# VH-VL binders against Coenzyme F420 hydrogenase subunit delta (frhD): the designs that were tried, part 4

Target 1, 183 residues: Coenzyme F420 hydrogenase subunit delta (frhD), of Methanocaldococcus jannaschii (q60339)
Amino acid sequence: MNETMKAEIESQDDELFDLTPSYLKKEIMVLACGNILFADDGFSVHVIEKLNKILTDKEKQKIALVDAGAGAPQQVLTLIDENSKTKKIIVVDVIDWGIKPGEIKIIEKDELPNPKYHRLDSHDWPLAPLLREVAEKYNIEVKVVGCQAKYISEPDVYIGLSEEVEKAVDKAVEIILRELRGD

## First folded at step 4 (VH-VL; framework fv_ifabotuzumab)

Design b1 (from I4 with heavy chain N35H D50W)
Fold by ESMFold2-Fast, scan of step 4:
Structure b1 (fold): chain C 183 residues (1-183), chain A 121 residues (1-121), chain B 107 residues (1-107)
Amino acid sequence: as target 1 above (183 residues)
Amino acid sequence: QVQLVQSGAEVKKPGASVKVSCKASGYTFTGYYMHWVRQAPGQGLEWMGWINPNSGGTNYDEKFQGRVTMTRDTSISTAYMELSRLRSDDTAVYYCARGYYRFWSGYMDVWGQGTTVTVSS
Amino acid sequence: DIQMTQSPSFLSASVGDRVTITCRASQGISSYLAWYQQKPEKAPKRLIYAASSLQSGVPSRFSGSGSGTEFTLTISSLQPEDFATYYCQQYNSYPYTFGQGTKLEIK
């Protein structure tokens, strides 16, 4: 990895990675899932980096951009409780839905798996049913913006998106901005 | 290559316990849930539960609650399923299968080869 | 529990035939359905997930369709290696449940 790329990752982490109670004080959470080290699994990181540059300071007062990585989105969701101000969660992630690489799939709340018989233990839930459980329990609107991956390099480190997924970043940003702004 | 390799066949007496292992390779062990599914001779597939190798947390089908224990050892990328107080109707092939906790890979995409457990007196 | 019922339980067909297997859920499961192929003494192999998404490496003659409570697996031109038992599985709700299986054998 070169110094410029490393500096960009560090800068993004400082601006977007807010695991303090402040993201629970905002009405809208954009939750990025994935790992920049594993090729297309880094898709959401590129999306929220672009959103961070586009959103105004005023918008950031009510919108939290959270980089949860590959392993922490469940932990983030578990911190939501009766005192949280969260009214809407937009999850950004790669998907394997059998569609063309780079194609965007929107998953609505009622399309998420039924969390029947589960408890709210964040570490122990698959992300999709946990998201639905949290949304139903706390009356939170949820939407998943997924991009069909072409290449995930895990366990090998490969920084960079496939051409198809790279082109999808702007499309996802546009969809999310419409969702955030009510356009 | 992603692989799940299970321990060998077991023959047990009623009332005994069996512990089946499932060794993962070719992927990040802690990044995927490990499911356990069994199949009695001539019968269909039955989901038993899953373990999250990252946290050690588990979720079991109520039918097995109190008799099944799922654990893992992250240092050797191995998951375990222990079933106690065995009955003759626990005779089955037991499979491990990895499941992705996020949206993009679906559930149970890679399966172990199976472990035959025979419970007889 | 969500009950998964396959139809037919047994199917006899010839190479080159178009084969359809149906799976019904006792309640709505959206598109959270997978199809598996199992050959004698082998582990199940996933063919389809999310009701219609083809697993990598699976031949294009296999396709899935449906949503809600009724789903189908279609093999457009049956090959000798396709004679096996097929299972549907819902992963919408815990516990995950499988259909009883459809045994496909040569006519």
Scores: ipSAE 0.254, ipTM 0.714, lowest interface PAE 3.5, mean pLDDT 85

Design b10 (from I4 with heavy chain N54Y)
Fold by ESMFold2-Fast, scan of step 4:
Structure b10 (fold): chain C 183 residues (1-183), chain A 121 residues (1-121), chain B 107 residues (1-107)
Amino acid sequence: as target 1 above (183 residues)
Amino acid sequence: QVQLVQSGAEVKKPGASVKVSCKASGYTFTGYYMNWVRQAPGQGLEWMGDINPYSGGTNYDEKFQGRVTMTRDTSISTAYMELSRLRSDDTAVYYCARGYYRFWSGYMDVWGQGTTVTVSS
Amino acid sequence: DIQMTQSPSFLSASVGDRVTITCRASQGISSYLAWYQQKPEKAPKRLIYAASSLQSGVPSRFSGSGSGTEFTLTISSLQPEDFATYYCQQYNSYPYTFGQGTKLEIK
């Protein structure tokens, strides 16, 4: 970096020392869980891609679309603290609830499992009890938009959703938009 | 085909420790929690704890905290449960069981065959 | 801890009978309940999850129902291979807990 650019960066030290992820500075988080490489496990990725095209730039100032993948959604949630601006979290994932493939199941906050333990820094909790704990501790509204999977190709790569789950993408987008816009 | 294969039977003296292994195959090891459940002779099932193989993070039933350690080795898709300061009432069959989705670790769809641990003098 | 209580603890039945086993939770657990079958010297086999969802490969004569605190496992027409011990398990809250078991015996 040249001398002038270094001096300009140093003059903004207050801004440069704020390393808070942008999704924690927005009121609403849509958290997509899953892996596009494993057939129906890619459901949430398709949902978030459609939301990204539909939401306006103004809406994106308040709404974070987070693709957390298969293993990392818990890490996203553990970064939430008293200083975070998050007021609402919508989790999008495939589920196995024994309902018809492609059927949407909404899980409300009070239906989420409660862990016996209340220390986020002491444990690596499954997503559902962690989501409940974060919601209760920081007074955040939470909802899970789950889709019943038909086929998950793990460990084999198969890019593409089953017909039933593909049809559910638009339904999930509509549910989430209603939730985001208060329709 | 999803399988969990556990290590063989162990005979231990009181005060010793035992380490049971559980080798996973047929799925992405780091995508699913691993539970440990034991069963004393003629008794019911008792949950001991779970581990997230992705992070190595653990949750233990308070009855076992301080004596149990759960670990994993992602390079060989193997989970371990070590129980220390063994007592005669730790005699049981120890099972590993996969938490089907990352959302619910107690969603145990696939179980290992069990490892018999006998604690006697 | 959430206590799971099964009723009855022992049940005698004949092939072809309809059998029902109940499981009660000391606190509300929504639908976070599974049912397992265990035969002597074998690992438990999951039959039902999410209170009412049939595990793939399990015969349709098995069904689960209930939510909150009261749950039922039903075997509509008992077969010889169904004589076993049955356990319910809650996975709503840590620590996960099992019922004491119901031993299903031939008459």
Scores: ipSAE 0.631, ipTM 0.829, lowest interface PAE 2.0, mean pLDDT 86

Design b12 (from I4 with heavy chain G57K)
Fold by ESMFold2-Fast, scan of step 4:
Parts: structure tokens; C-alpha cells; sequence
Structure b12 (fold): chain C 183 residues (1-183), chain A 121 residues (1-121), chain B 107 residues (1-107)
């Protein structure tokens, strides 16, 4: 289970007895979803690795790059509360939208599923409605940068992206940098 | 190959309970939500609820709240739906259906074959 | 709850016909809509998701369109195996809801 959840790159708690993850102390979170072991499902890991090399030290003080793995991005989102500094979340993931492999699809906050009005049984939600609930509750701007997968090898291990998805990494990086730096 | 295989047909009297199973294979069981949908004879489809097999957390349609319980056993990749205090209008085919948790549980791409539950006095 | 209404509820058509089924949501659901085909005594099979995305393995004669509150499923040239009941489903918000169904029969 723990193997699929990873902390922010170079994250470390700043104060004695303050166990708040460093990525919750920054205004912007880039949340990578997926697993490098399953072919195109590793797309987001390649994106955040490139962002880590491009972003300046000053930018990294305000921008957290978080590798949440395939099964645990919901756990990262549920840690957000009134004390978190998060103002913006950019989710990076593979998608299956029936578009061309390697094509990027942007999903805006208002396009995410609306949460259930009455919640009687569970606080555990699918990623999309949870992302919208967290964003609305804490007034956080959200955007999903999705890439159409060609091949996901799960449960079999296959390291490497399809040619189309590999070409999409640089396009996603460019889109995210514009979002982070403004246009 | 991804498959969902459900338990066999059940005949129950009003007031009884029924527990339907759904055995998953060919994918990571804990990586996908499991939905339960029913269909009364000659009627349309009705969503009952979903379960996250990783956490065990559930979401139910308010109509079934208090009568339905969804559970799972991760060691055998099996989901369960139990409906109690059965009425004759609970006669239906009950389906399990897989949903992808990373975006939406309602993304139901693979379905079980269905379990017929007949409730008669 | 979001109410899904299909039109028509019953349709008779001939092989080779172009068939259109509509689905209306009582409130905005963006593109979070799927279409299913169901044959007698069989589980539903998904045809379309995200309003317009064709499920892998589904013939290209099937297409979906629309966003917000109005959606359509089109079969460009009806084949014998297409006679079935069709359902739309919203997955925008809980509880997930289905349309009442459209039964497509041979004329």
C-alpha cells in the first residue's frame, strides 16, 4: 500500500513536532497520479521529473511536486484542511477519453463531477468528485492535465511509455509551466 | 482477461435477506470501485451504491440506505452486496460493475453476468 | 437526484436506417454521460462514455454527442444485432441515475 504513495520531491518537515507534509505548506501543488511500472501509466512521473529540473529554487518554495502513485492521490487530497497553504492543484494523469493516444485533454474545475448533496455512508470518494469537493470547500483552483493512454500494462510490469505518450510529456510540461507562470 | 463472476440465483420470502457475491479476476481488485446496479423484470436500470475495495468505504443510494450493506474480501478479490428486509418489489437481476477510481466510480466498463433474486410469498 | 429522460421510449426501425435516441438531464452534467446497450437476459454493455467517446471494440456506426443537459446516441446504419434496449446514465453526481430506456425493435 505505502509503496504506491510518495512524498514531495525533497520534502522534509521544517519544525520540530510539526508533522505537516511540506507539500501542504506551499501555494501550488502539482499532483502526479500513476505508476512508472505500468507502461503509459508512468506518464505523470516523467512530467514531474522534467518539471523538477526546470523549476527554479525560488519557484520550488511555492510549488510542490507530489508523486502520489496509482492508488493513493485521494489520500493526499484528504490531508488538505483549513491550515493548508494550497491555493491551486494541477493533477497530471493518463486518461481514457477515446481521443488520439498522446493527445492532452484539460479538465477545468467546473467540468469535474458535482459531489453528492447528501453523504450518509462514506467520506471515501473517487478522485474527480473528491478533487471538486476539496477545491470548493477550501477555495482552491484546480485543473487536470490528462494524456490519452495507448497501453497500460497493469498488472504486468512494463517500464517505458508508448511513442505517442512519450512525445506528449514535453507538451504537458509546457502547458503546466504556462499555468504555473501565467500567460 | 478482466472478468466479474457472480453467485447463483436466489429465491427468498419477504422479510428475508440475500447476499450476492461478485468475484473479480484479471485486474488489480483494489484499484477499481465496485458498483451494484439492479433491474426489476421489464424495468430499467437502478444504481444501488458503490464500494472502494481498498478502503471498504461505501456510498449508497438513499432509497436503499438502512437495508443495503456492501462489503469486500480482498484476499479472494470478491465483493458482496447484502439486501435485508426483502419485499416482493426487490425481485430483480442484481449486477456488479467495475468503476475506475482515479476519476469516477460511475465509469462502469465491465459488468458481471447478473444474479436473479426472486422474492415471493 | 438528477432525472434522466430518454426519447423515444420505443422505436421501430429497419436494417440500414439511421437511428437517433435522445437523453435529457434535469440539471447540467457536463460530459459525464454513458450509453449502454442491453439485449434480453444479458448484462448491459457500455457503448459510449464521456458523452462522445466510443468504447473499444464497439462498431464505428455508434456515436454520441452533446454536453450539459442534452445528449444523443446515433446509429448511422442499423444492423440486425443492434435491436436492443438502450440506456443513458449520468455519472456527474451521486446517486448515479439511468434513463428509462429506449427499446429498439424491428419494423
Amino acid sequence: as target 1 above (183 residues)
Amino acid sequence: QVQLVQSGAEVKKPGASVKVSCKASGYTFTGYYMNWVRQAPGQGLEWMGDINPNSGKTNYDEKFQGRVTMTRDTSISTAYMELSRLRSDDTAVYYCARGYYRFWSGYMDVWGQGTTVTVSS
Amino acid sequence: DIQMTQSPSFLSASVGDRVTITCRASQGISSYLAWYQQKPEKAPKRLIYAASSLQSGVPSRFSGSGSGTEFTLTISSLQPEDFATYYCQQYNSYPYTFGQGTKLEIK
Scores: ipSAE 0.300, ipTM 0.732, lowest interface PAE 3.5, mean pLDDT 85

Design b13 (from I4 with light chain S30R)
Fold by ESMFold2-Fast, scan of step 4:
Structure b13 (fold): chain C 183 residues (1-183), chain A 121 residues (1-121), chain B 107 residues (1-107)
Amino acid sequence: as target 1 above (183 residues)
Amino acid sequence: QVQLVQSGAEVKKPGASVKVSCKASGYTFTGYYMNWVRQAPGQGLEWMGDINPNSGGTNYDEKFQGRVTMTRDTSISTAYMELSRLRSDDTAVYYCARGYYRFWSGYMDVWGQGTTVTVSS
Amino acid sequence: DIQMTQSPSFLSASVGDRVTITCRASQGIRSYLAWYQQKPEKAPKRLIYAASSLQSGVPSRFSGSGSGTEFTLTISSLQPEDFATYYCQQYNSYPYTFGQGTKLEIK
């Protein structure tokens, strides 16, 4: 048995008994944040639904589309550890940046809030500083694709995006595809 | 309409504890962070910490670590800040302030009216 | 901790004046800066966020500028209701910190 065969056998043992969620076994994660029940807060759900139709089966082997909802994106990020395959995270969310409704803002890793020096498991940080901390700790590329919201109906249920934000969905999909395909 | 309503003024002796409440309405309480900020008479604003009402997880400024406890009750959309072992220099107005969305808790858009805490012997 | 320093600490001005308040961070905070107005015996009110974004409902005479370590709040034509104490706040890093405040008084 040569070195290659021995390495393959060792790798197969991990695959057979690994309880890690499938999205942590892929190199790229597109993390959708928000809730479809609250008007423009549903922006990211519409983006990942379109990406799901456009991406090929081969691309989906390396790209995870994760609908984290409004309250759970931190939970997804805290599951990342040294055994995860994640090399790039693209966060999709609505933002309030004081720009025109429906305008897309790209936030790069070094534009994210600088985290205080703490142990990850001993604190409850907001998404942005947590994203930066995880990215730095595990050497992961991160980018936020944000859309300026017009209306968020929370706590009232309102299914549907404002006209401006709905038009931004295709632009966000285009930007993300360029990030994923290296255009 | 988003509102934060705080409990009334308190007068305490040195060594006592005080627990201030902040009742939220007009939004999903568990979707936003809650900050606590204080202001001593004639002084500036001082951040004390924040709480995630969904998880109950907290972040405190080191100055208050060991004396401050932040909690919440999601059934009544209320956040609490308890400060123990009170000193005269803890005399201040204590504010709760909502952290806007999930990205940065320090993005404080809505504030409570304040609770005056007086510590004197 | 990031130290926030405001200049001046006290400013006297007349209605109609253009006034400028500066805030300096001891470390780079990008655009993660807010400005607050506080009137006597009232809670602070946010005027500006993300260094330059005007809070909904705040008059357009207020504007913010700057990035990194140097920031400015400008009131283009001072009104009687603008006499208050102004605070900058960084939210780039824990712990969040405020400037010492600038008290704006009538001449």
Scores: ipSAE 0.231, ipTM 0.714, lowest interface PAE 3.7, mean pLDDT 85

Design b16 (from I4 with light chain S30Y S31N)
Fold by ESMFold2-Fast, scan of step 4:
Structure b16 (fold): chain C 183 residues (1-183), chain A 121 residues (1-121), chain B 107 residues (1-107)
Amino acid sequence: as target 1 above (183 residues)
Amino acid sequence: QVQLVQSGAEVKKPGASVKVSCKASGYTFTGYYMNWVRQAPGQGLEWMGDINPNSGGTNYDEKFQGRVTMTRDTSISTAYMELSRLRSDDTAVYYCARGYYRFWSGYMDVWGQGTTVTVSS
Amino acid sequence: DIQMTQSPSFLSASVGDRVTITCRASQGIYNYLAWYQQKPEKAPKRLIYAASSLQSGVPSRFSGSGSGTEFTLTISSLQPEDFATYYCQQYNSYPYTFGQGTKLEIK
């Protein structure tokens, strides 16, 4: 639906006449989930904006930075198929894991919910079990870089992160850069 | 504040259908899955299914497949659960409950007040 | 389907007692477990999510622990308002499943 939109960073040229999104032509996808209008829900937007400034044009040939907003990450994942070049997905999101606000939790593939059945073609799976299904079906490495939120203002507009979550942005960027550049 | 308000009690005959509504307020309706859970008199909780209000996609427990239909109307932030070919053992209180928020699902932090459905001849 | 089994099914305790309710999953569910309290003729209220995280507004006498297949809900000092039926629920895999419930009666 219209409120569930996906966006690729502008530095990754969109092809108007190519039906395959450019982010599916790259081996690594960083998938940001969240809405900057709702306090800590904007965490991933700040992370991906910093990554966009740090990554070189050469690195961006292999790494897609996808700002999926709220609700659109499922649509991004369901477009992955046998022809996609994706080999690794790093999801960046706020989480409710019951840890201290601003604490980063890395969620590995086997810690994700394991759905009883899947219908990838129908776009009706919740993000976490969908991510696991896609990763297992297409042999894709997956990690979730999650930050425990302190305050989400939804439905009220409040632009800005809590102090704890703001401090977590740079930590998440460092973790992701190590994943992208290191072993 | 976040609230789920359900439609009123229903009395139905065996073989009929019932459609229960759940009106959401105080949050972005399309951002959260909506679960439906029922409870027969004196019995425990039974999950029926959920719907993604953004896509309209549904997940049903196999025991209700073919009899249950979950829908929504995003213009009025309302979810619906229709159960057809009613039997006496469908007599229960039916609840809607808010579920998934992007990365998380099924933990149901806000519940409707319940709708009593009585199936009798 | 993942079978959720609670123990005990019925429990009587006095005000001030420490109460423990156990929930066992038929397969590993990590920390994808919630606990609910249901009072007579009311909708369930979530107490705990992610196995050990206390819901905002829930008294600190409630706590959850465990991971994988064995989970526990503890009430450290029972109050009269804690009379209720308690349910565990897994949200690791579809279909989501509840335990059979534990009815707590305060003497």
Scores: ipSAE 0.539, ipTM 0.803, lowest interface PAE 2.6, mean pLDDT 85

Design b17 (from I4 with light chain A50K)
Fold by ESMFold2-Fast, scan of step 4:
Structure b17 (fold): chain C 183 residues (1-183), chain A 121 residues (1-121), chain B 107 residues (1-107)
Amino acid sequence: as target 1 above (183 residues)
Amino acid sequence: QVQLVQSGAEVKKPGASVKVSCKASGYTFTGYYMNWVRQAPGQGLEWMGDINPNSGGTNYDEKFQGRVTMTRDTSISTAYMELSRLRSDDTAVYYCARGYYRFWSGYMDVWGQGTTVTVSS
Amino acid sequence: DIQMTQSPSFLSASVGDRVTITCRASQGISSYLAWYQQKPEKAPKRLIYKASSLQSGVPSRFSGSGSGTEFTLTISSLQPEDFATYYCQQYNSYPYTFGQGTKLEIK
């Protein structure tokens, strides 16, 4: 099945039931960015799958686990408005930060690009400055939990993480649980 | 292997337009921003704008607003930069350069070979 | 716009020398800075990203440092193939801007 048909089916299903996505009705969003089909780019999907098994039903009433895929995490952020219940966003993604493969880097809000200095009439913003703007405009706490990738197989399908990145999944889960539970 | 291959050299008259192409291979074209940067003879590098190949959304430097149009064709993994109302000071080598995949566009890891555009009467 | 100023604009050095090039941003850019090397008639090649991260395949004699508004590129022991023009670039804010370049020439 091609990605265009799959996306269309998903859009039709969402519109049928509720115009407001459920993740916008929850206080905390864990936003997974990446594609499980492309080796280490699947890191965030493995992280949220483990979180889904660990979090209780009560915690899931306040915490949304969102698989945004590789092409559209910005779409999720642009749906946030004054009616959204979102107070905290934790973005989970692979990064190229020049550190060792499998090493975790935490990026705080103040380390994100500052859109205040943007001087353009029309734009389509990358994820990092958009995340900063949404955080500042709606007073949302944001944090990025990034893992240094070793191998991204795009455009070839390869299911599975490199050994280094696979070992990082449990570390990322622990860090995120600490953020979610206030430990 | 990731590669960007640009169209060949162009010679244009003042007032004409030029359209440069940049064919991508070895990666998912829609997953990475594409930047356009130019360099006049003996001068430094000048960023012109970027395009998100997934959405078609663009950001242009104010200097080029109204004269530049960036587009893409996802079926052939090709980005285009069209500059209109050419002046002699548009004579430059034009580069396409791949931005970081979804987080931010502006650090450019892979560059095309460049397209020389000469504007003379 | 954020203005990027490099110093020096011209530098003459000998093989084996330690060379430093500085780049100053007119506003804070955190660590969102890259360094490029450009040889005559060639496209720029990225050396450093995020101020201090060495691009894979680039020799370890190249290093970057700095944050905020002050940045440096260092070549610890200059080789013949390092004679080129070097550019810094900020990617913190639109529009992205480059320094004016530093031409490194043989003494």
Scores: ipSAE 0.461, ipTM 0.776, lowest interface PAE 2.6, mean pLDDT 85

Design b18 (from I4 with light chain A50Y)
Fold by ESMFold2-Fast, scan of step 4:
Structure b18 (fold): chain C 183 residues (1-183), chain A 121 residues (1-121), chain B 107 residues (1-107)
Amino acid sequence: as target 1 above (183 residues)
Amino acid sequence: QVQLVQSGAEVKKPGASVKVSCKASGYTFTGYYMNWVRQAPGQGLEWMGDINPNSGGTNYDEKFQGRVTMTRDTSISTAYMELSRLRSDDTAVYYCARGYYRFWSGYMDVWGQGTTVTVSS
Amino acid sequence: DIQMTQSPSFLSASVGDRVTITCRASQGISSYLAWYQQKPEKAPKRLIYYASSLQSGVPSRFSGSGSGTEFTLTISSLQPEDFATYYCQQYNSYPYTFGQGTKLEIK
């Protein structure tokens, strides 16, 4: 259980006076999944760092950039309820979908596992079906921006992306900016 | 190298319990769900449940609910599956298999070698 | 529960044949389907995931297709090592379910 939750890059001041995390008070969440220590698993961290430098202070009032690491994205999603301001979630992650390394795949809500067939009395679901359940239950738009990994070094530490995945960072940033600004 | 190594074969009497272990190596144990699947002699594969090793949270097939308990010990990267009140039709090979990791479309990509459990009176 | 039905349950074929195995889901499962090969006394080996994605190290003669409720596994030119039992499995919703299996035997 060595998972560490990585908080929103922007100010956490609201959480000191109101126990609701600040990222739940914004209309759009960009949720980065991955670990920079494990080669291509660091893809989302590079994407969110670049977005943090490009987005204006005004845009950041509406958009939360959340670095959830490898093990905490489910915890972030389970905190969403009817009082949350979240209207759109863009997830950024590496994927293994059998496509060319470095290729970007956009996963729409309808491509996620269908939670309405889930019959178990359980609160611990894998990220993909959990994301679909949250999106349908709270009427949230969802898009997953995934990059096909070439090399994940886990458990060995290797800092740096493969050439193919490194080239995909700018493409992912461009796609996300269109989603954020074309609304 | 990613590897799942299971405990050895067991012979049990009806009404007894069995606990099978699955030791993981070559990856971050808490990052992936662990599935348990069984196969009766000459029959197909049957999913029993999964566990999130990070949280300890479990999902069981209703058929096994009340008889199955899945646990883990993160200090030794080992998952356990205990089945109680054994019946003769629980005779099977029991497998552990590595499950979901975030948005990976791949599922059950690595399997343990299997543990044969024989239930006979 | 989502029922997975494979056809045929038994198939006899010769080396060099094109073999197709079908898997049908009782409800829509999108592309959340995997195909496994199992040889006697061995654990299953994943061949295909997300309906059509080939597992690294698996020969290109294996391919998967389909979405929703109907899926196929194709072996374009059967080799001696391909005689085994094949299983489909949906991982769209709990509980995860397998097809009954297709045993591929030499003719």
Scores: ipSAE 0.625, ipTM 0.833, lowest interface PAE 2.0, mean pLDDT 87

Design b2 (from I4 with heavy chain N35H D50R)
Fold by ESMFold2-Fast, scan of step 4:
Structure b2 (fold): chain C 183 residues (1-183), chain A 121 residues (1-121), chain B 107 residues (1-107)
Amino acid sequence: as target 1 above (183 residues)
Amino acid sequence: QVQLVQSGAEVKKPGASVKVSCKASGYTFTGYYMHWVRQAPGQGLEWMGRINPNSGGTNYDEKFQGRVTMTRDTSISTAYMELSRLRSDDTAVYYCARGYYRFWSGYMDVWGQGTTVTVSS
Amino acid sequence: DIQMTQSPSFLSASVGDRVTITCRASQGISSYLAWYQQKPEKAPKRLIYAASSLQSGVPSRFSGSGSGTEFTLTISSLQPEDFATYYCQQYNSYPYTFGQGTKLEIK
């Protein structure tokens, strides 16, 4: 449920007296991409919802769960600067890698497209090269946890994941928890 | 279901401008980049640039910078590529192609049928 | 700019043959490589993306492999409809660049 998850995550932000978003003051960001209105494109919303229920209040002091939606993840990334506390970004999204639907692929920073020909201050960066540029400029660890989509209903509204992608939600949660909790 | 339909063939004189259109249907137009690629007779493919239909932001190959302008009209899901100060070596088939922009901004999965532009005196 | 070089530029083969086309990048491009098929007077058709991912609807006789700077497109058992020009394309860095093409002709 995208609306409920956004409300819960936003309630964790302490922005009243300092207008800097709370998620820029935390060491780890889990960045969910996608739109629940378009079938499997909603994968990351379900992942972040489960993480929100599993993570303790203590862990949430260090870990920001950000539902960026389709088109907004670039906006979140462009707000990162030298004063941000972000040390690690885990991006959660559907991918089209030609593997089996529901299969999880981890994309490491070095596998992301070369950002060479883009400026950081551009509002028109594609997500993947922007992610690499931000990570390299500010020395941030990056991992992309991607799930192979089976069905994206766009432009038609269809709320619900395919069976294969729905089963992948718990696997992605496990992978992310290992990344968050580390050694 | 997903289709890109381009405008018809054009014959232009050197020094003129040409504006090619590409009408999208069957998907959310603002959700994908639109790339422009050309192919001179008997030659290979040459990427010209791309536009983000949501923002209007563009990125062009240096070779075309200053002569190419890419625009769009979101109300009719149409992208445009205008090439000015035409030379005889601009004679080519011009293609539009849809590109995924989340993780792989440049892979082109759906192509228009092409627009032949002939530049001759 | 990243230069893409295909080998061979021309290839003659018979129906049933195994055909391999190589594509080399002048610098590392990870897996950000696509393969296209173009028949005369038609727009290119994507066959492979992410170096090895087969486009839906493309016959399984087509396969892609490689990463970094060396990539291959293989057709395991050539069919009459496969005679076309094939292009590799990198999408790791702007400007996106294509190989010069490989024209596959009937022997």
Scores: ipSAE 0.212, ipTM 0.700, lowest interface PAE 3.5, mean pLDDT 85

